# Designs tried in a protein design chat: VH-VL binders against o60147. Part 34

Target 1, 175 residues: o60147
Amino acid sequence: MLEKNKYLYIFRHIQTNQVLLSQGNVLKKTALFQLPYPLQKPVAPNGMRPAKLRKDHWVPLLKVEFPNESMFQSVFMQLLNYRKYRSVQPLTSDLLKLPIPVRRRKIMRQEVPNTIADLADILNKEKFPENSVRLQLSDKSDSEYADWPPSVQIDSEEIKLSRGFREKTTVDEAR

## First folded at step 1 (VH-VL)

Design d27 (framework fv_tocilizumab)
Fold by ESMFold2-Fast, scan of step 1:
Structure d27 (fold): chain C 175 residues (1-175), chain A 121 residues (1-121), chain B 107 residues (1-107)
Amino acid sequence: as target 1 above (175 residues)
Amino acid sequence: QVQLQESGPGLVRPSQTLSLTCTVSGYSITSDYAWSWVRQPPGRGLEWIGYISYSGSTTYNPSLKSRVTMLRDTSKNQFSLRLSSVTAADTAVYYCARSFDELYPGYFDYWGQGSLVTVSS
Amino acid sequence: DIQMTQSPSSLSASVGDRVTITCRASQDISSYLNWYQQKPGKAPKLLIYYTSRLHSGVPSRFSGSGSGTDFTFTISSLQPEDIATYYCQQGDTLPYTFGQGTKVEIK
């Protein structure tokens, strides 16, 4: 019956600021289905299958530690639902007036603030124990996009990894 | 390109365990996607049973969760279904299919041809 | 669980007719609705995913539309090979659920 700590790994694209969610510290091709704007043209007619994943273009945004699988599943599923909801909503009249390339850049740049706000909203609605959820960010100023409940503890140490959430290995150092 | 093929006994006695294997060719089950089982009782509609993801994580339909186990054999590029304590209500054609995991809204793009399993004594 | 209800449960039409099938979800599924064709004795075949996207190799006479809870599947000009049962399926929330099916027959 013993549940183990679970981690949610959140990545951002270095150029577009788009966000990907992952249950593991390594991104898989299917994660690209989370994107409303694929980074490459898909081969017709398979418009919804993953484009090419370039791991060097995705860097850590934040890592969320949950004390058990139940809390992880609840928050992760709700976060995915918030993202699906946002991806299919009608565009505002302000956005519709913009040229398509400008519109797309503006929408993509909001994914980091939106993801952080959505995570905080979910955690504020859930009544988790004090200090039960730990956040570790690559840039601590990103925590300012939201107000956090007492259940959240923000790690004083920032993520210093440049290769996703992977640390240098003996193989990486040998090159 | 991607092909799925079910195999296993076509007759299972009540209270026994139904066991089926899906062999996948043209794609590695550990590379991506989720690998599902879907069943169809004769003359009835389709019911999703569960999936095993490329990483080995399983998710089962709550209606069947207490009786279902899914495993993978990565060396043979196969995944399997075990359904315990079967009754006549479990008589159905069982399909394996490629689907998506919880990170993406799901659909089933490649299907096996189906294997009829009859639960009878 | 999300309940999927199709209408009609069966229909008969002539070759060349426009055939329309509807699918209703018990709660908002956004655009995450897929359509399958099942011919007698065969596995289901994906025709349309994400409401309106045609799967590879599927004839252009098949189309889909809708959003939220109400979805429509259309065959613009029914062909003899289109005799089959058609299923909708929601991909929004686990467990994945299917409609009861619509049997399409030739008059």
Scores: ipSAE 0.005, ipTM 0.484, lowest interface PAE 13.8, mean pLDDT 82

Design d28 (framework fv_tocilizumab)
Fold by ESMFold2-Fast, scan of step 1:
Structure d28 (fold): chain C 175 residues (1-175), chain A 119 residues (1-119), chain B 107 residues (1-107)
Amino acid sequence: as target 1 above (175 residues)
Amino acid sequence: QVQLQESGPGLVRPSQTLSLTCTVSGYSITSDYAWSWVRQPPGRGLEWIGYISYSGSTTYNPSLKSRVTMLRDTSKNQFSLRLSSVTAADTAVYYCARDVGEYYYMDVWGQGSLVTVSS
Amino acid sequence: DIQMTQSPSSLSASVGDRVTITCRASQDISSYLNWYQQKPGKAPKLLIYYTSRLHSGVPSRFSGSGSGTDFTFTISSLQPEDIATYYCQQGDTLPYTFGQGTKVEIK
């Protein structure tokens, strides 16, 4: 029997600010399929293959603990739907005036504030019990991208893990 | 256009901390990219020290990690390198550079600052 | 760490000659190989990124090819201003590592 899952782990790319969602504290290569723009493209002829997952390039953005697996699944699915919706919206006139590489970089940059705003919007619509959803951020200032409902408790401690949500070891640093 | 300029003491005593600052003009360091430090000992090749991202996340070369700290001063559009417990082996020209994440290259470089570690 | 080995360590060629430098990685780096030019007393200058892509403003006489572990940098017709040391750099795995450099001189 598999253990029930109630944690959402959100990662961000250290340079592009692109965001990946994970049900586990370790990011899997298949998560790269969430990205609308590949971070890197292999020279090999088949462009359908996912980019190489470089775990050292992804750091924790925030960790969300839900009261139960049902609420986790609901919020996780809604968050993925919000991301899909954003990917099909028409580009603004300001973005259309930019060269494609600059445009993509600007869009990628917004994924962190957008993801945080989307999460807060979902949690504001859902009426969870007071202090039942625990939020732990790597940078507390990122919480300022949104107004949070009474159901959310923001941890005073920031995440300081270097390899996903795992404690950094000397062997991880030497790889 | 984007320009990077190193500044800091050119002479550091053994066992002390080497401190350098990179001032960026023409682009905000909090907008995108990672910002790297690379060094070159006299007559030798290039060694990547580490980078700090636009969001403040740091990654350091494992060979130097225990001695390296990188910081941002977002109000001055600067990022800095501190290297502790220096020895003569740390004598080098230190460059700051903009690190492009998509293909992992450095496209804009400072002019370099020579730091000599001597008693 | 990925070790990058350049060949040759130095070369002398005449203006107009084709110059070839090779770079070998100790393990597969796909195409994450970049080439820099460094003139005496100056910072490195990016010439080629992602194996074969020419950086903006770089003359078309510079080119790159390769994949996996073996990479080649070529100057199709050497000019006097090309006197410099050339470095390859892998971006596949942190830490980034550089080749030892190839010094190009005109005879």
Scores: ipSAE 0.000, ipTM 0.516, lowest interface PAE 13.5, mean pLDDT 82

Design d29 (framework fv_tocilizumab)
Fold by ESMFold2-Fast, scan of step 1:
Structure d29 (fold): chain C 175 residues (1-175), chain A 119 residues (1-119), chain B 107 residues (1-107)
Amino acid sequence: as target 1 above (175 residues)
Amino acid sequence: QVQLQESGPGLVRPSQTLSLTCTVSGYSITSDYAWSWVRQPPGRGLEWIGYISYSGSTTYNPSLKSRVTMLRDTSKNQFSLRLSSVTAADTAVYYCARYEGWFGDFDYWGQGSLVTVSS
Amino acid sequence: DIQMTQSPSSLSASVGDRVTITCRASQDISSYLNWYQQKPGKAPKLLIYYTSRLHSGVPSRFSGSGSGTDFTFTISSLQPEDIATYYCQQGDTLPYTFGQGTKVEIK
């Protein structure tokens, strides 16, 4: 059995590549308030309206096991702050040259590499014991978006995703 | 094993509605996956039309959305495609296929049904 | 929409040859790239999903690699039954789109 509140689950949208953070292995509707842009409507990239949660549209990206609940909470809150900070930064000249729909897609797609880089940056600032933070990914190549500190152990096994469509917002921990 | 089979008229008149049914065996369409239609005009490439999920939610290609409707008949383990206001450009082999949501692939396909739009 | 471009459009090779097909996406699609085989008069058959994962029952001579916008499909030792048109398809974002196909023939 998993101990509650020491695991961080990160989910990504199958169409937009937007990222949602979860304190449990099930994605909840309230996580939609993390989204800076609506999913289904053509609006400006800085729109803050939550979209309807389509659970079949979200899949696990990665899972992080922390030494304890205190460290989990610290890292989780810092990740949320990094995401808020990114949402208010000026757009680059490259992005400003793009039509709004293309610009929005490019920004949303960068959430996966950005979230992984932010996680690694936070963990590099913390001084956790060697191999005390366990990282498990759905695709191990996603770990290449960042340099990881000695405190991080990347699991040799990926998150096991059964082929299908339903219940993909839930990580199966019973193996 | 999972098998899909298309059925429906092979000839449709311009301005009419193209109607096709896909019968699925070896797997319940309400258990998981989404159930999709993909077409291929003669000598051309593949175009995704849309899918209907195990729960009945539909998603359509924006290029066809105004003309497409997909339905399920759960008692017969079937799903269907209706494409309205057809023209000669809709002449194609129509395939039904199972859509896998994790990776976005189509893992099992019907044999295809040629539909010609002609007077 | 994401445009998928395959190269070459056609190729001829001998049995036992290594065959390589490339696929380029007009936008970053991460690893959500799938490969299909279509023989004349038949439906497409999934060979590889998520860039490099073999579908069940698919021979190990088929492989895939790549990420982002550039992807490669390889047949390590071409067999007569491999004569077909091969399609790449992005599963990253709606609408899902296919490449124009690469026809593989024997010399």
Scores: ipSAE 0.108, ipTM 0.593, lowest interface PAE 5.5, mean pLDDT 84
Fold by OpenDDE, second read of step 2:
Structure d29 (fold): chain C 175 residues (1-175), chain A 119 residues (1-119), chain B 107 residues (1-107)
Amino acid sequence: as target 1 above (175 residues)
Amino acid sequence: QVQLQESGPGLVRPSQTLSLTCTVSGYSITSDYAWSWVRQPPGRGLEWIGYISYSGSTTYNPSLKSRVTMLRDTSKNQFSLRLSSVTAADTAVYYCARYEGWFGDFDYWGQGSLVTVSS
Amino acid sequence: DIQMTQSPSSLSASVGDRVTITCRASQDISSYLNWYQQKPGKAPKLLIYYTSRLHSGVPSRFSGSGSGTDFTFTISSLQPEDIATYYCQQGDTLPYTFGQGTKVEIK
């Protein structure tokens, strides 16, 4: 279990581009609490109404391996703080001209590049040892959203797209 | 067994800040779920205020967002509510509750704490 | 916000009677509907979640059904200890919202 504690996975919603942070490759359904806005509910091509926590709607954006759990936790909490900070910042004049639903969608669509940039900024400030952090992306081009410090080693191999949601169990209630 | 208990002053003056703390036992607030506040004015229905998740992220009801702050003390397994600029309309029984993110239910509740706003 | 409307606002029935409460959502909430029991001076207690699933320790006389916008809560045989106000709550979209409540009394 200790090995899983050093992995950060970031998932994106395939329709809204909203971002969720996860410890390990299995995304808890409660991770949706990270979302500042309601999840959009577009109609699927087959007419099926998408569920909030449909596994097929979330794909890995990137994977980060840290040297230890402490470093992971530090970066994880900072990422959440960065997100919170952005949510309370004044909106630009351009955004204020848009209807509220459109404005929210536009903000949500910026979560991917913003999150990547935040991660790079946090890692730059942390000054971890050289090549101590391994970064793997689902799309290598996403690495271009930020300048990475020497502590980050970017893998040449892209991560495989997968789904990772955990269901509510009675075991969880007994803990 | 999961248990929640509210604590804080029962009287707050207008324009001041309401402050409550919820102490959780039997479950770590950093393990899973969202930890929420819900209030009920006397003789009225229930209103969701917001939550702080197991990861520390917060989400508030838009109607109260500008006045609400939720924090946590993981070392004490507590989370708190701050409501600024209170008026008589904020008089209510305040409940802390555990919230799960799949079905959107509140499965465990505190006993509630009455907070009266009066000069 | 999603508005939840309960019916009736209050009812009185005899011990052993079947009691039915309805809840309507202002938009489709799939099956994300929960029911709570609140006795006087006490906190709400979860009875039913996700339309029809019984919470742990809840008697089998309580049940729920429905989908989309229309939901039903049923007590198959009303007991004296069931005197309370019952609330529906949608868990589909933030902010989560509650019905206005249904007060159940014994004749």
Scores: ipSAE 0.026, ipTM 0.672, lowest interface PAE 4.3, mean pLDDT 87

Design d3 (framework fv_tocilizumab)
Fold by ESMFold2-Fast, scan of step 1:
Structure d3 (fold): chain C 175 residues (1-175), chain A 119 residues (1-119), chain B 107 residues (1-107)
Amino acid sequence: as target 1 above (175 residues)
Amino acid sequence: QVQLQESGPGLVRPSQTLSLTCTVSGYSISSDYYWSWVRQPPGRGLEWIGYIYYSGDTTYNPSLKSRVTMLRDTSKNQFSLRLSSVTAADTAVYYCARQGWYGGHFDYWGQGSLVTVSS
Amino acid sequence: DIQMTQSPSSLSASVGDRVTITCRASQDISNYLNWYQQKPGKAPKLLIYDASNLETGVPSRFSGSGSGTDFTFTISSLQPEDIATYYCQQYDNLPYTFGQGTKVEIK
């Protein structure tokens, strides 16, 4: 690695509410492989091609600052594993009664609350120092999707919608 | 049975603000979908104006962005278009439409409202 | 902006004929293309979404194909009620853009 990473950048799709995780403040096309329901239909003979990354459709959801790269990598990998696990769970009978497009849309909308809950679950299982993990959200009400451990400090300043892969993400320095 | 219906003045004076309302029945505008405005000048093609997402977030066509505002009234299940500083070039049939699947296709349309910009 | 160009601008055909309309994007739009039918004095109606998928309730004589920059819309056997202007529309990138339309008339 050429740079030490201690920030996790989380983006959401403005319509579907699907979530993408990024190690940098700019989304890479390969992040689309994280999606449980691809935004593009299969076009290759031997498989499904990733959807084209449409930058105007992804906005910041939250930014997580870790005290060191080791903690960042641990949480990032666990979060990716949680997402993969969720993608293979059996569907409930209520969801199975819905037409496929409606069913998938309903499932996609849950990615924001699910990702936030998963992040909190991971952080609750880890023994991080008090106030060592800093969260900055675009909408502070999204923090209500989970109970946060003492290791987490939620910033008072929200991330503006215009910040993200088009601009450098800044953290609130005034508390 | 989702239905959309435009309403508003059919004649607007140059330099004034064009104001149209779309009333939606059979579906709640606060539940899902992008709610869009599309216009069509007489004898010409279709031009997308902008959308308002069920959450209230808006995106406008850059060609019109400085003059366009879209608003929701969730209690009346309506969304509206305001286009300021109109000229004769804004004469068109204005359609409201529901835009589904991550902002892709327009699956339900209003009947269209002709707005003429003239003195 | 992505420019959408349709060909031909107009055509005349007989009932029962196969009608083919082409749409070309100025850049790769994958399969993010829809086709609409607009009858005189009426709103457009979605016929085909995502290049090749038939919208519910639309007759099977309508079909679409293509990907990338070149797309085709076909009516396998033209009926009198099919007389309309047909538009393609891309949704790969904002702003959403439409082709100029193809007017289909009966001889």
Scores: ipSAE 0.005, ipTM 0.481, lowest interface PAE 12.5, mean pLDDT 82

Design d30 (framework fv_tocilizumab)
Fold by ESMFold2-Fast, scan of step 1:
Structure d30 (fold): chain C 175 residues (1-175), chain A 119 residues (1-119), chain B 107 residues (1-107)
Amino acid sequence: as target 1 above (175 residues)
Amino acid sequence: QVQLQESGPGLVRPSQTLSLTCTVSGYSISSDYYWSWVRQPPGRGLEWIGYIYYSGDTTYNPSLKSRVTMLRDTSKNQFSLRLSSVTAADTAVYYCARGYSSSWHFDYWGQGSLVTVSS
Amino acid sequence: DIQMTQSPSSLSASVGDRVTITCRASQDISNYLNWYQQKPGKAPKLLIYDASNLETGVPSRFSGSGSGTDFTFTISSLQPEDIATYYCQQYDNLPYTFGQGTKVEIK
């Protein structure tokens, strides 16, 4: 009966390459709590300044369509668990030797390939029907970060939205 | 609060080893941060020499790597710089500095120690 | 090594003037750039970190902007105590490298 929440919208930060997961096509400010590294300097060792969501800094990475809300919730929860697991792993000695900004840049740059690999891993473990999950990417080459199961159909058309997952309006076209 | 202070000989002969110690007060060098050395030849700009991470791991500027050693003494809350085979080009004010581990900058500096390399 | 080039090498301005210094990186360093103030005989003092963030206790007349390869440091209204040499520093990659410095003098 609930026709909502069968799409997963995945965003990428244009500068940091960090990834945000969203149930809607518009990011909520609360999505920023997903980030292991804040976009601004912490005020205290255990505290962070309130972040302002800059919608123009987040672009579409991929959109996942599930056949129903149950499958969406299962995969979404598993992706959040994978991201949480990655954030608490001990850093390698090579990473620990790097200055914090260099270390964070390397870790942040890996969020896109890591998220795509995690999504594929989850979908490979699930026994979903053939061609039941549809992926649409902003850059189709990002699909090469993983091997996809038969349940996944990758859309030949890339996402060409200029304002996140929001379509350009008639007013925007008149400018 | 946090203070850094350099100490060591102000005159070193060519071919000898320059040795400086940085004494830190108000913070434990084994708790966090990149404990660093930066030098400035008279009338010229700044050159980063290297750091010792709070874990003991070191990283040196490739231009100086063959001549630089950094050590820490956690019981005295000190870290040190040794620069071997010095020449007149190594004459500089040497600063110790704290590199921020939870962000991106050198936030505390020592007052600087002038080391002259002369016969 | 990433080379940092500052412009101008020196400038003279009057009290109350807007002063602008630029810093160019030889490659993309994102926003991993700091600005320091050094008064004669003193250690450098951090003013701006992460290209645009003002360090605690630093007067609001100081600001920074830019990303990638081109960065700007501005003093909105020059005061006598601002007479110093200013340095940019990148920390995108090791070794850390500094610009050559810009000497700011009062007319």
Scores: ipSAE 0.000, ipTM 0.472, lowest interface PAE 15.4, mean pLDDT 81

Design d31 (framework fv_tocilizumab)
Fold by ESMFold2-Fast, scan of step 1:
Structure d31 (fold): chain C 175 residues (1-175), chain A 121 residues (1-121), chain B 107 residues (1-107)
Amino acid sequence: as target 1 above (175 residues)
Amino acid sequence: QVQLQESGPGLVRPSQTLSLTCTVSGYSISSDYYWSWVRQPPGRGLEWIGYIYYSGDTTYNPSLKSRVTMLRDTSKNQFSLRLSSVTAADTAVYYCARVRYYGSGSYFDYWGQGSLVTVSS
Amino acid sequence: DIQMTQSPSSLSASVGDRVTITCRASQDISNYLNWYQQKPGKAPKLLIYDASNLETGVPSRFSGSGSGTDFTFTISSLQPEDIATYYCQQYDNLPYTFGQGTKVEIK
């Protein structure tokens, strides 16, 4: 039932607050390449042991519905570019004063507000039709991290799934 | 292959400023990572001086912070160390090094050959 | 600052011997510790990262273990080319700090 290239599925890590973007309602192992701070130990200067994707550690953050594939692709690619740009930007002097583990944790905790702000910035710069983009959040208060353009309508109904966007994923199955 | 090479005067008079440059080849200092200076007094251990992030932001060892300045010259792919008000205690081999980071880890993975700086009148 | 203390300061061993060096941190640093080899007149070389992982191109006779405050570096079968000073280094907190070094010599 889910149409590929029409929906953007955004996931949040339950421990680190890191964010993953997906064009499907099920995370692929390759999505881990989006993370600036890998979840596994390196085995070489630029290599690593295979990443383990633990689907039970990733919960829905928000779902974005676009009217067509062209709009989805444009926003999705821009959002990936924003995330890559953030990952290679210089750290502030305040962050550089912190121990590396503390520094990394603070950066990771900001991924949810940053992703939401970046999405809103992209949508504000694009001239999409009124109410053409639908947002559904797991926690509607997360919408307060940004100012949304007239092209966006926020669903009053929150996402109730405990892990992923899969139809059979519920809080009961998480236990 | 990434290579780092120190250059600068090997003799500095007390109270003057020690100035060293690190030239990097095989990798752009403006692309990623931290670019660091580490020193080693003769017969003693290693002491981290500080580093400059590929953007230009700097972090210095608190023990040296009041006397240290690091700068980058991205057009020449170089970064430099200035240590003011030197004394005999600053006599050491000075290494430049890259600090690679991955996840929460940080590692000095490439080092220059070292440049001996003697502080003497 | 986190203080790193190595033991012993120097040792002499025969080719083929198992050599063990220890490093103690003044506070818990998890596994945020690296080991470096420095041959006379040369720059240090990264051997072990994150307490127990072997850097690419480094011989398998080198290994590391430990977590928290106590760490061990081992050469399972000492070779002549292993004559060097070995340093541990923590990266849990800034400033980065190194142990005082352990000089390994052949008898």
Scores: ipSAE 0.006, ipTM 0.494, lowest interface PAE 9.3, mean pLDDT 83

Design d32 (framework fv_tocilizumab)
Fold by ESMFold2-Fast, scan of step 1:
Structure d32 (fold): chain C 175 residues (1-175), chain A 120 residues (1-120), chain B 107 residues (1-107)
Amino acid sequence: as target 1 above (175 residues)
Amino acid sequence: QVQLQESGPGLVRPSQTLSLTCTVSGYSISSDYYWSWVRQPPGRGLEWIGYIYYSGDTTYNPSLKSRVTMLRDTSKNQFSLRLSSVTAADTAVYYCARLYYDSSGYRDYWGQGSLVTVSS
Amino acid sequence: DIQMTQSPSSLSASVGDRVTITCRASQDISNYLNWYQQKPGKAPKLLIYDASNLETGVPSRFSGSGSGTDFTFTISSLQPEDIATYYCQQYDNLPYTFGQGTKVEIK
């Protein structure tokens, strides 16, 4: 039977700690447009080749199961808005003191705690029923980045991905 | 490859709304980057007005925020600027641009600019 | 807002001269500074990004240096085609802000 999506998957990059949001258990190339900093270095000084998706470089951070598609859609859209808000805010004075490469590494490193905090903030503002939202974390310690509402049930379980997630990588990036 | 082109009325009356459209070719505005508007009064310097992110989210210069709206039309690969309650001080060449943000793009693209005169 | 102050506002030099323009930020912007060249009637053209990196296709006589609050742009040997107004621009914080410009003319 045809069912609409009620799951949110969040992935982190193993090298940069950057975060991608997915509406399913498969990462698509379009998810790379969420990144403020591309994973590939520029090919030429005046431009760069479009980034390729290396599925083996992304690991699941967390999975959220919602009671229905409407709740999923609301939270997903709000989370995208929070990410945009963070990307366009003026940098803090502490970050302004750092050289660009160091500054970008610190910003990227903070995407995991920031995304988790944003998710929790959204769920605290929404009035969902007690224990109606299931949160699965690859590492339970990541739950400590935020205070969670009564609507959230937290489990530290293996997150199952689509069969092809790690079997298929972009050919150009495998060279 | 990437080209930007401004279009819209070159004359606007005081108190009315200035409306400009930027048509982008060679790259999808819904794919990535921040798409900006920058203006330059005749004989003066450059002023950043704001940008629209590929997602549709906007950020405006605080000095203009109460008067500025930016929208995108992904089907036409266009983004637009509306500036309300214009005065003679808003007379300027208006550029649309994909400005250098970080090392990710290296590429900086500008339209040719469109002169908008505010007069009766 | 970060204020960008350029010096001088204008200069006149001879072909072959070294031209130096300075730009000062009201707060630390690390190396998040671009330099633009604008010829009469044309859109600005990016010459230098990240304070010191030369854009592709830009002649090697153009260079940039500095970090933090004080930045310098240099033309090592001025050519006739370099007649233009030059702008520094910070992209460390929103809103993006430009210097007031330096008009470079040949004697």
Scores: ipSAE 0.006, ipTM 0.462, lowest interface PAE 12.8, mean pLDDT 80

